# VHH binders against Galectin-4 (LGALS4): the designs that were tried, part 1

All scores and structures are predictions.

Target 1, 332 residues: Galectin-4 (LGALS4), of Bos taurus (Bovine) (q3t0d6)
Amino acid sequence: MAFVPAPGYQPTYNPTLPYHNPIPGGLRVGMSVYIQGVASEHMKRFFVNFEVGQGQGADVAFHFNPRFDGWDKVVLNSKQNGSWGQEERKMSMPFRKGAAFELVFMVMTEHFKVVVNGTPFHEFKHRIPLQMVTHLHVDGDLMLQSINFIGGQPPSNQMPMPAQAYPMPMSAQAYPSPGQYYQQQSRLPTMEGPPAFNPPVPFNGRLQGGLIVRRTIIIKGYIPPTAKSFVINFKVGSSGDVALHINPRMTEGAVVRNSFLNGSWGSEERKVSYNPFGPGQFFDLSVRCGADRFKVYANGKHLFDFSHRLSAFQRVDLVEIHGDVTLSYVQI
Positions, changes and structure headers below are counted from each chain's first letter, unless a header gives other numbers; Kabat numbers aren't used for antibody chains.
ipSAE, averaged over its two directions, is called F for ESMFold2-Fast, E for ESMFold2 and O for OpenDDE. V2 adds 0.75 times the mean of E and O to 0.25 times the DockQ between the complexes of E and O.
Where letters were taken out, [cut] stands.
The coordinates of atoms that the task and the answers printed are left out; those that the model quotes come from them. Centres of patches stay.

## First folded at step 4 (VHH; framework vhh_5c3l_4)

Design c10 (from b2 with N31S)
Fold by ESMFold2-Fast, scan of step 4:
Structure c10 (fold): chain B 332 residues (1-332), chain A 123 residues (1-123)
Amino acid sequence: as target 1 above (332 residues)
Amino acid sequence: QVQLQESGGGLVQPGGSLRLSCAASGFTFSSYWMSWVRQAPGKGLEVVSDISGSGGDTTYADSVKGRFTISRDNAKNTLYLQMNSLKPEDTAVYYCATEGYSYGDWDYYFDYRGPGTQVTVSS
């Protein structure tokens, strides 16, 4: 990836099928798995499995399987010791052949909560202890845009370790592996509070402590087919100054950036390597505060940089999102 | 090996009744949704009815609603289709079927089905 992942935010962009990889740090309560993709025009089936280990005959804690062969339906089940369990079935199909989708699995204490395109779909009670789940497996008649592992409880939520004083050997202060890194999110100064899931628009989020170097704002959303434009502002609440204004304009095919400082708009910047904001599309936007500039990535690719125009950018204490956009996840 | 064997088909007059049975073996029957599907002469497969593993949920094609009843006896690993008010257009080979969990190039028909039982509705 061109950017460093944020703590508790582990995206993979445009993975090939079959996708069959470890879940960073394992499956944990409070974790969400975001899958953005496109159902094939001639889709028969695809599946998402939460698996115990890897390889032939692995137990499947949760099998999610939309089917267009036969009656349209979604099949949900588990596999233990080589045998499929009691099938749960929804005769409602939230996917459309040829259409982009966002599929979210929220790991709750008693169940997996499944959300499709922002609408709650199903709750699947745990049949296998979550601690045994190590891998995510996705295959079938779809194209993957992204898979993202978000959130999860830090190790401190487990029963206390018997040992006092120094819990880990000399490696306790080493840079954590992807899984350990994800589980230590609460120790990072720029991770403040829980993320907002499916927040309403207009969105107003307070940046407590303001913008600081390396603070990263993550926005996952959807652009409705009839959308004309939407706005993301990095704002100083007390003055109304806007350090960075991002304005995707779907009709113009443009991504406009500007500032509003001391009552005046600055010069527009419009150059982008590609435009990720199309009608009917899901996006994943990452805005990182650098020492000299904002660094913005969309769908894992560098989109633009914006040199600081407000020198005291630490004064920015508000993120506003408004206009023709639906939000699935915001982390500030 | 998954095995399904239908029985109970035959020749019946319009307005008559038949009860189809399907004996299942080689898998945990109570864990699987089961289906009745049919194929009329010169036509493709049509899903007639589905039933959940517990028997608590059922679905029917619009063409058979109110006339056909799907049921199962999990202690006997047997699926049933009670067919009432039969019409000439119900003439078909009837298959009991279940769907597998593997990804593959599926057509309209199911992964597992029996050899079928012929139902003919004629005067």
Scores: ipSAE 0.198, ipTM 0.637, lowest interface PAE 5.0, mean pLDDT 83

Design c11 (from b2 with N31T)
Fold by ESMFold2-Fast, scan of step 4:
Structure c11 (fold): chain B 332 residues (1-332), chain A 123 residues (1-123)
Amino acid sequence: as target 1 above (332 residues)
Amino acid sequence: QVQLQESGGGLVQPGGSLRLSCAASGFTFSTYWMSWVRQAPGKGLEVVSDISGSGGDTTYADSVKGRFTISRDNAKNTLYLQMNSLKPEDTAVYYCATEGYSYGDWDYYFDYRGPGTQVTVSS
């Protein structure tokens, strides 16, 4: 089953190259663009462009271009009216041929902040007004795992209904009833707390308001090559009860799920059709609270369901993440 | 469109000096990093030095550091390499080079080298 996007969280999984698509609602201060991928074993170059429109001659507000075909470097520039501007250059290379990476562009008031594998890399001052940027373009010697547009103020999904001052006999287009499309929004996942960027492990986040139907927890992370296991617990802080325990075990190649209720572990659940938690890999995990079960997706694909074992699951007020994992983004 | 033309090579004795020039045309020279690259007989290409568009930042290979100086004159669209204390090991064809941008886009992706200028250092 497909993952359901939430306002302020809009992933695309396993896109093909070239990726050249609209930025949902355009570029906004407070927005982050998360790109997870793998640099090709024989990589010469790849690029990420923030573009004004989608044609080959489009202005480029920000061009990010790591190169292995000379001295290892990252080139940063802009293009206006067909001409490249003043080149900025970093002689440090944060990418490795054949290795998975996470590349984050944070849209700040004065600049794009670039973060690679959790480490700040560069700040590129705005040369073109952000409001003119409409498209993200990615191509070159990489494979994309995901592109995700996170944060900022999401665009209004309300469609204005044109008022007719008088009947126009040539008008043939009718708008749907306002109530019909607003019904769809009531089914979207909710995310209540502020996001945590690159939080330390162990992570302890409070679920203010507790776990309710349609609340979705997002975890983006990285599994170090030497990692053996890590744990995600949905916990009642006052009792220590764990409604859902997720324990990826890299040595066993297993994704163990269980509960710890009234001092006792329940029956382990392990069955998955694929395992997204490999050493050296980045992952995108969403945990959605349903009326009768948790629905868990990894990298855009359904991973498992876990039927509620704690009847009062609304009392879950803590998310713990511990063990051999590095976190890029947590939204609860 | 993009053209690079080196000059100033020749035969020089060890310890001597030589100044290479590169005339550039067909692009906005002042906004591009420029490089000097050399190839000794039977060897691969070696990046010798590069320089930022403004001339404010330079990098040198360890083999030439302290002996060579890269510079540019943006008003004349010309790149220079001042070579001092030349050694027999500096014998090579020297190329002026620049790197292109857009991957697979012919209008905005170019990786140009000139035809080269021969530098021979021998007694």
Scores: ipSAE 0.251, ipTM 0.670, lowest interface PAE 4.3, mean pLDDT 84

Design c13 (from b2 with N31D Y32A)
Fold by ESMFold2-Fast, scan of step 4:
Structure c13 (fold): chain B 332 residues (1-332), chain A 123 residues (1-123)
Amino acid sequence: as target 1 above (332 residues)
Amino acid sequence: QVQLQESGGGLVQPGGSLRLSCAASGFTFSDAWMSWVRQAPGKGLEVVSDISGSGGDTTYADSVKGRFTISRDNAKNTLYLQMNSLKPEDTAVYYCATEGYSYGDWDYYFDYRGPGTQVTVSS
């Protein structure tokens, strides 16, 4: 059905400009902000601001501002107490008019690390304490495909809401047992493994504990303009069985799905209402393991379901990605 | 509150020289990159030269390299452009500019420019 965000992964798809919203839990070391978009054909400039509050004239901890309306450059600065600080400037332009891009801000202890299209671009030393930053503001000559806040788990003081309200208030006397608590949490989507940033292709990731109901695998990547095809396999390492094979074929304009069980390929499934895997495009793919099927979403939209053909799908312990694709983020 | 006021333009013969000045107020001049931009009759804006807040870094358009020199006096909040070996093609209105920052709903980008000073290179 609907895409459900997992803890530590909170995407917003196709936001309108200006984008000006709270950062979930504020900035934390280890958090990354992934922005996928398209620079306008006639781009003059756009900006990304990390702001102290939402009001007009708010302090700006980090202002990131690529400009084509003059010398091609990226301007970086901060604003404190109504005054812009010392400008940092890069005369290297990592963006191209009319082209899709991925822009990543990694929150490190001493600086923001900026990565554009998988290439490190700049390190901006913190000038304002991270805990003061509450909002992300994006505007200008671009179209946003997605904004995603990854990692940096904030402590939550919200109690899990039951599907049905309790008739009595929660009491210290009626503290849930560890078993009951863990069973309730098992209803939520899970992300089990550590994230891989810009991993090489071919990629081989182990699914510790195997593929369980509600486990969500996230793949962010890029389809080079010259790409012909790539493959994502959910595999049983010991037998070589493939429970789910996803094979985007750019030349055919197809998204092929199949299984390889007991030495034989099954029947291909190809029908999709849209194809997110175009040459020169970034994608955000989420694969959720359901009780009866895999549910696959691309760029926030349901792409396809794939009914389980391997009944013991919990034996799947390997995710393989190979072929003509560049990976920016994999969470298994 | 940002104010930029150019001066020093005029009529000059080919091969001549002019020095443009720009008086700046309303912002921390020493922190700001400053630019000279020009607009020839019936043409778009062309960035001529940029200078960093400290004056340590400068950039020039290929059309003016070796002939124009940008400089600044941060104690006087003044930007300069020394123009040598002027050509008829240098005829334009010259603007002093600082690249403004704005993330407001209506004007998320803008450049602060002065009213300009006319430079005419003719015999």
Scores: ipSAE 0.000, ipTM 0.302, lowest interface PAE 12.7, mean pLDDT 82

Design c14 (from b2 with S30D)
Fold by ESMFold2-Fast, scan of step 4:
Formats: structure tokens, sequence, C-alpha cells
Structure c14 (fold): chain B 332 residues (1-332), chain A 123 residues (1-123)
């Protein structure tokens, strides 16, 4: 069973190029678009477009375009009524041919904030009202590992809502509506706390209310080329018991799982059909608490299950991450 | 219809100066970065200098830094290259060009370039 998407977390894994699809619920302040991919060895250019509608000749609110086919640069622009606007350029290149990358677009009130491999890169001031943006278009000389739409939650009493319904809700319906397929109720993952963006390692997050059935922890990270190992612990703070210990070991090519209960390590589990934790690679990890076991997925694919060894798993109130890993996003 | 037309090339002695001009038409000139690109006899294309649409940002190849100055007059849709302290190795056909927004298997992708103007530096 694959991870079920929730409002505010909408991953697509290994999409083919060109990628040209609706943005779930449309583009909203507080939303982030996470793109993990690999720049081709012979890359000339690729682009990411935020578009008004899906048709050919659609207006482009934001065009992001790294180029190696002249002086290394990133071109940023918009397109309205078939004409390109005033071109912005950065004569610095945050991408490397043949290398994995993470590219994040954060939708802010005044601009798109662009972050590459955890480092802020550029701010592109809005030229078209963000409410008109309906589609994401990616093409060029790259391979996509994942595209994930995070944040920008539907209205609730606890969460801020973009007030897009007040001026002209009919304009959202006049275009193909990407939001019509985002609602799923009753069996959604529990994502209770606020997300942590680029948190430092060691990371210690408290699980308010403890670990319950359907609670899902999401970890996006990067394995540095020199990394040896890192650890994820699901821990009972009061006793020091570890219900689930996940220990990727890059030198050994192993993903070790174990428990530490009553002062003793249990039996190691190591078998996986693939290893997502390679040096120089980005990963998406989801850990779901089931009634009988933890269900762990990496990059959209089942990685392992771990049967509960701590029967009172609700006592788990800490998630701890330490070692040779860089974190871009943690949701507990 | 996009048109780019260079002028101002000629024969000059080492240490001399030339000013190249490029007349542009058929597009919104001030929305585009503009480039000077050259091709020496028997060699490939070399990007010499780029200038932003506003003229506020410029870039130069290491081979011409401190000697060449790129500028533009957006009211006249004209791009300029002031070339000082010219050397024999500056001998080339000079093209006015702009990069496009498409991609392909080109080494240098220019949507448009002019027919070029010959610069010869010789004693």
Amino acid sequence: as target 1 above (332 residues)
Amino acid sequence: QVQLQESGGGLVQPGGSLRLSCAASGFTFDNYWMSWVRQAPGKGLEVVSDISGSGGDTTYADSVKGRFTISRDNAKNTLYLQMNSLKPEDTAVYYCATEGYSYGDWDYYFDYRGPGTQVTVSS
C-alpha cells in the first residue's frame, strides 16, 4: 500500500517529461513546490513554468530557466499575451551537470522565493496575480525524481485561507480546476504539527499526543557524498526506549532497523529490495504508524515494514534525527 | 519580423579603437538581454559581452575585460560596443545577437543574430 496524498502534501514520483499538470487547489500563498531531479550530463537547459491554464500559448507567470549553452546563467521572466517580459538573469549556476538537485519554489505574498539545494537563490516579484496560476510545466534536459506540492491548506478554523473565493470564484471554475481532485476524507494521514523547513541536525521533534494509528512522519533530506551513516529514532522520552531505529549505512549499503527496549537492542532487520540512501542523493521518506507495524516508503515506493515491538507505541513522543544527513523538510 | 543589423567594423591598427552599432527592430528591445558575439578566422563563436534590458548589468569575456564597453540606447533600439586597445587577436566578424527561450542541440542558441561586421586589427 502506497502512501495516500493529503491536502497540503501532494507528491508525484518519477514523472515523465514534459510534465504539464494542474497545481492541486491552485497556487496559494504559503505553498511550496519541491522538485527533486538530476541535471543531464549533457544539459543545455531546462525550465520550470507556472502557467495560466494548460493551452499552447498560455501566459507564464514565472519562467525559471537554467542554461549551460552559453555563459552559465539562470534566466527568469514572464510571458503575457504571447510576449516575453523584462528578463532577469543570474550569472551564477547552482546546478551541476549530472548531479542530483532539490529545487524549491516558495509562494510568498510579494514574490516566488527560489531555493536550490537548501541555499536561497532568487526572489521573483509577482507580475501576474497568483490566483490565475493553475498549472506547473517542467521540460528540458533533466530527469524528475519527484514533484511535491506542500502547504497552502484548504480552509479550516485553524489554518489561514487564501481569500480567493471573495473577488471572483467563477474565474477559478472558468479554467480547468486543479483543485477538484484534492479532497479525500476519513482515511488521510495525520500531519499535526507545523512543518520544519531546513531544520538543523541533530533534529528533535516532539509528537504531541504521541504516535497514533495513521500518524505519518515525512522526512525530506540529502545524503552528502562523504556521509557514512545517519539515524532516525522513534523514542519514548521518559524511558529512553526506541520503538523504531532506522540506520542507513552508506559505506555498507545497508538500511538497518532495530529497537532498543529495556536497555537492550533487539534483532536487526536489514532486507530491502532497493536502497534510496546513496551518496549525493535526495530522498523522500514517509513513516506511517499502522495498527500492527510501521509502514515505510522512500521516494514513493515501499521500503520496509517494521512490526511493533513496543505494544504501547502511543508512548512514543519524540522523533530524533542525527548523523550524516541534511534535512530540507520534516513534518511530524 | 526581427531584424538585427551591425555597422562600424573596419581595418584598424593595434592599439586603435572602433565603435560598433547594432540597429534592432521587430521586438520589444528593452525586454531582452543583448549580446556581442564574434567569430575569428577558423575558430568557433565566442560571446564577447552581454547587457541587460535596462543597461544596468553587463558581463564581459576575460579576453576583452577592461578594453571593451557594451552599452545600449533603448529609445533608438540600438546596441553599441566600444572597442579600445585593439589587438590582432580581436580580428573577427562581430555579431549582434539575442538568446531565445527554446532549447536544442546547439552549442550557442541565438534566436536572432545580424549578418555581422568585419573587424580587422593589423599593422
Scores: ipSAE 0.447, ipTM 0.793, lowest interface PAE 2.6, mean pLDDT 85

Design c15 (from b2 with N31E)
Fold by ESMFold2-Fast, scan of step 4:
Structure c15 (fold): chain B 332 residues (1-332), chain A 123 residues (1-123)
Amino acid sequence: as target 1 above (332 residues)
Amino acid sequence: QVQLQESGGGLVQPGGSLRLSCAASGFTFSEYWMSWVRQAPGKGLEVVSDISGSGGDTTYADSVKGRFTISRDNAKNTLYLQMNSLKPEDTAVYYCATEGYSYGDWDYYFDYRGPGTQVTVSS
């Protein structure tokens, strides 16, 4: 099932190889490209290209190419007018054959910052202007779990001036009007706080303004091979009430859901058609507040709904994450 | 069209020295990492040494470290391997090679290599 993206969050789940598609809105400083996948057990090479246009002769602004043939290495380069440029090379290999990985490209002013499995890996200085990059191309000896374009506001279009020469609000031209902006965003899943990159566990995030209908919390993480369980709580800080408790238990193969209201645990809900939380796996979890229920998606697939047990759910002002999990991205 | 041609191999006694050369053409030599790779009778390919396009970075297999020196002359499009203190275990066909950017083109580690030059360490 398709996930409806919020502004600045555009996932594609389980794409087939080769992946060769437009980058939504193009590359911008402050944007991150999250790639979750599995390196083939027999991997020789895979690549990730940031390309100028489409077609076989396209210039490549950034070529990222881990290789297990020969000495283990990651090759980084660009291609302009059919010619490869000066090769940059890392003789360290952050990927493992047969293992799940998360590969993040952060678009910075002077370079691409590459992060693998939460660890900074390399900085590749821009050789081609960012605005020329239109496509992401991924192929080779891997399987893709997800590709997600996060952050970077869509380009603000200059509104055409009225034919009648009305005064131009110079200070307003860089920004859409507040009323129009809020009206448009109220129709989409809401992301209101700043993102946290690789936050420590335990994580405690304040929901400024509380849970409102259409607010969506995004959690990207990793379950260590030795992990037993972890917890996500949607909590009222002042009372300690937990409106939604999500407790993946790796040993039991269960995803337990419950509430803790007025000092008492409610009835456990456990039924799921699949379990996305396995040892050694990366996950992408989306928790959306609906009028009648929480809607929870994992890795682009509906996981469960949880009917509101706290009627005043707007009082929920804290998200807690604790236990045997590593976090790569949290947006609340 | 990439062409690589090795020379300088031969028969040498243990403890001796040889210098291998590789003439390269058909590509911008200074932009490519270059490797020396060997294959002993009945064994797979072993990467011996590689060198960055500028010559500023080099790597060596543990089996040859301290005995072999890789170098290049970008003005002459030539790669070198100075082999000192040669051992019987160094007996192999030595190939000049470069790793390409192709995906799925070859089942081998290297997109391009020369025909090789035989090094035999006697006794």
Scores: ipSAE 0.136, ipTM 0.590, lowest interface PAE 5.2, mean pLDDT 84

Design c2 (from b2 with S35A)
Fold by ESMFold2-Fast, scan of step 4:
Structure c2 (fold): chain B 332 residues (1-332), chain A 123 residues (1-123)
Amino acid sequence: as target 1 above (332 residues)
Amino acid sequence: QVQLQESGGGLVQPGGSLRLSCAASGFTFSNYWMAWVRQAPGKGLEVVSDISGSGGDTTYADSVKGRFTISRDNAKNTLYLQMNSLKPEDTAVYYCATEGYSYGDWDYYFDYRGPGTQVTVSS
């Protein structure tokens, strides 16, 4: 019953503050840290720290600190050996008191790229080697909905010692191969395609090899305050058949599911214990293809199952997303 | 060990000018944004201006924009506020301050401020 994360997808849902935990596998180039939360209505400040070690006096490779106390601003800095470095400051405030947000840190070779609500915000040049960063620390006047470490690189991505260098011959068996690491992940949900970052809507993604058992589609998005509805279709491109149609309707407070097979809609399914799709809210949706059904999780919580109505579901080769939604991340 | 000490306040007539100075010690001055904050009698704190560590970026409250100029001399660890076209409404104690990295520190959310210097604009 427990939610099983896909490889390179490491969510923690509804963590309590302060959040102060290891970054799985450490901080690496190509990794993204997705933080979804709500700024408190009475917010003064909050911070996100990328820290060296677990101690209270740990060095901070990157301190990200939006402030409403004084003039609205975002302060960015580092801390080494107990001393703050040269402060960088943005007088642009991408957060709003009482509003949900998505804050993304993309780890690039030369800098952290900061994206807020799908809009690039700042680039913070590395001041401390990334290999030294082990922990993420979040605290202040916010509620956390999720923190997710995204990046498909295994923690044991060890470069093999040059075999052609002969002064010190090394056994190939002393270095585990990448194939050996991949074998250990064979039981986890499958994610086949490359990720799409902030893709435009309407979105059309091809499922290479089609929809197979254990394939997991991940959709991170935002529902604008004025949104009426949006649609996610698992579609057979050649016929137009829709094996699973997911239609959140914000005005009705409903999550409609159906199929469109051989030119006709089936029976609507609407029952959910919780509706994750509210106006002004960010969501994290996981759709896993099972042998008998789709299993759908929203924000880490089981949302619904949908029994296969298209028996040859392997023919599904298209994921289509359209309507009143903004997408931050899609992995098919 | 952090110390901020203001000077240059006094009594001036409306339309007059004053230059405030703040001597800083005990920290790497050029790493910090510095602010001038004032408190008029019976009122709360108002941030009037701040300046980046390099001096390249400045912000001003609408109440002082076009009349006050903030500057700094990092070689001397000194912050300045040039106040022109002074009005009776500018009467206040003026504090030199840093906005700190302490979450929830101080009611004003400044890690450090000086004891203040009185500016009176009268008659």
Scores: ipSAE 0.314, ipTM 0.719, lowest interface PAE 3.4, mean pLDDT 84

Design c22 (from b2 with D57Y)
Fold by ESMFold2-Fast, scan of step 4:
Structure c22 (fold): chain B 332 residues (1-332), chain A 123 residues (1-123)
Amino acid sequence: as target 1 above (332 residues)
Amino acid sequence: QVQLQESGGGLVQPGGSLRLSCAASGFTFSNYWMSWVRQAPGKGLEVVSDISGSGGYTTYADSVKGRFTISRDNAKNTLYLQMNSLKPEDTAVYYCATEGYSYGDWDYYFDYRGPGTQVTVSS
């Protein structure tokens, strides 16, 4: 089964260049845009634009442009009414030709905060009101692995709400049942806890309310070139039981899964059609709790299922991540 | 069409001074960072100094800090480099440079520099 996006988590995997698409719901304070990609070995330039509308003549609220042409630099600017504004410039280069990267734009009240490979890079003050920004445009000498809009909520209101409730008479013209619309929304995966940005390893996160059907855990991370292995455990804190143990082993090229129940490890499961966990790679991992099994996706592609061995999986109240991995984002 | 034309180079003795000028046309000068770049005989290009569109921010190579001053007159579309306490190692062709912006297509990328002006520091 295809991965269903959770509210506030809207990935696009392996998009072709140029990427030029609407930002879901527009820009909002608290939203983050995660871009994972690889800089071309022969990279001269690439850019990321936050644009007012679509097309070549559109205003650009924020232009982010790393350059290996001439002197290494990152150029930052805006374009309003057909004219480029005052250029900001960084003479440090956080990207490497041929290397995988993660580039994050965090939408703050006064500025865009730019983070590259987990390290803060720049703050670009807003020059155009955020509500005017409708599109993200990416092009140049890179390959995109994913673009993900996180922390944005669908617009809750399209019009101002009344100061207080008033009696609502029935419309003369019927629309589809409100109950059916609400039922469709309730079928989406849930993401209950607060996001953790660049959390330290080892990571320990508590699943408030426990693991329930449709709950989805998102883990974005990076595997250092020298990494040997790391572990993700879905654990019952009170007993120490591990309902699902995921153990990528870089030296073996294996993704080992198991359980630890009643003081004993079960049978290892290892079969995967591909391995997303290589040295020097960024990954996007989604673990969804189903009624009969865990469903695990890496980089938008189904990786494995793991049938429940702990039938009372609602008892799982802890997610642990440890070992040779760095984390950029965890949502539990 | 972007055009840059340098002037003010010449022969000076060590310890002397020169002021270089660059006349710019074909773009909105005040919106671009401008650079002075030099190339000494048998050497690669070296960025000497950069100045922001407003003139509020400047950078200098360590080799010229305290001796050179970059400035601009946006009303005249002109970039300047005041060079004081010149040394023989400052001998080079000096170029005025600007970088274009890519928007949508790479066909709109422009890297421009002028033809250069020769500065020779010798006794």
Scores: ipSAE 0.000, ipTM 0.253, lowest interface PAE 15.1, mean pLDDT 81

Design c24 (from b2 with D57S)
Fold by ESMFold2-Fast, scan of step 4:
Structure c24 (fold): chain B 332 residues (1-332), chain A 123 residues (1-123)
Amino acid sequence: as target 1 above (332 residues)
Amino acid sequence: QVQLQESGGGLVQPGGSLRLSCAASGFTFSNYWMSWVRQAPGKGLEVVSDISGSGGSTTYADSVKGRFTISRDNAKNTLYLQMNSLKPEDTAVYYCATEGYSYGDWDYYFDYRGPGTQVTVSS
């Protein structure tokens, strides 16, 4: 069972270099591009380009280019009609040779906002209209762990709809039943509000409509070098029951799973074929509710399943995250 | 085709001065940061000084700060390095470099360097 993407969340895991692919739905205000990778220990340069088309001599709306040859610097520029524009330069280097990083491009109305390892780095004013940008191009002296396009309303032509469609109900005679509506809403990337960007820990998020089959929770985060453990709980707020408790323990090298039902902890489950939670590492975790079990993937790879112990799992209405972790993105 | 051509090197006594020039062609000179880079015999490359496209920002290596001055004339597509109080350890081949220029559609961002000009500081 492969990883199942959520609408408005389109990851590519462990892509090979060069990465040169279309941006899903094109570049839009409110979209963020998350790049997790490792700078080569002998890195000279890498680049990230936002490009106009894929053809030879394509214009580059934004060229982001950190360099360790010469003085450490980040070069930023654009390319139009085969000619580079006026170079912007940052003499501070947010990357370290051999170190894992998270690089985020936030598409704002007037500029690209660049964030590295959770710290704002630069704002690059748009020189080419956003609507012309179609492709992302990444290459150089790095290893890619993931590239993810998050947020922005998908174009209507990407939505599944019958040839004969009804408009969105305004003054309609009937709505879908609450149960059917919950099923539809649980598949959206945003339920009660927008996704949480860099939320503080402890994190508490309410699952609007509860936990239902196919609902997927996405957690992107970082394990500090000194971290000992952290916790993710899928909880029933009214009773305090925990249907699924995930407890990565860095000191033990373990990923502990359990439940807390009717005042008692159940039997621990620990078996995994690999452990994605190491000190100094970024992770991408998805937790999907199946009919018979939770299906958990880390960095695009199956990590474990957890059979439902709470038969009425639809009552789960809280996701709690606490402990030694920093969060870059949570979608519930 | 991008071309860079250095001139002004030579033999000079310790404490002397030299002025290096770099003639640039084949690109929009005022859009690029420019650098002077040197390589002493048997040593690696050292970035000596950088200047922004407008000339409004300059940077110097600690080894040359206070002695060297970088400047540019965008109307003449020329980069300069004024070298004062020269020391034997300044002996190197000096290269003019364009920083941030990409060579071709599918190639990495890299620097163009000229063929270099020899500076020898000796009695």
Scores: ipSAE 0.017, ipTM 0.482, lowest interface PAE 7.5, mean pLDDT 82

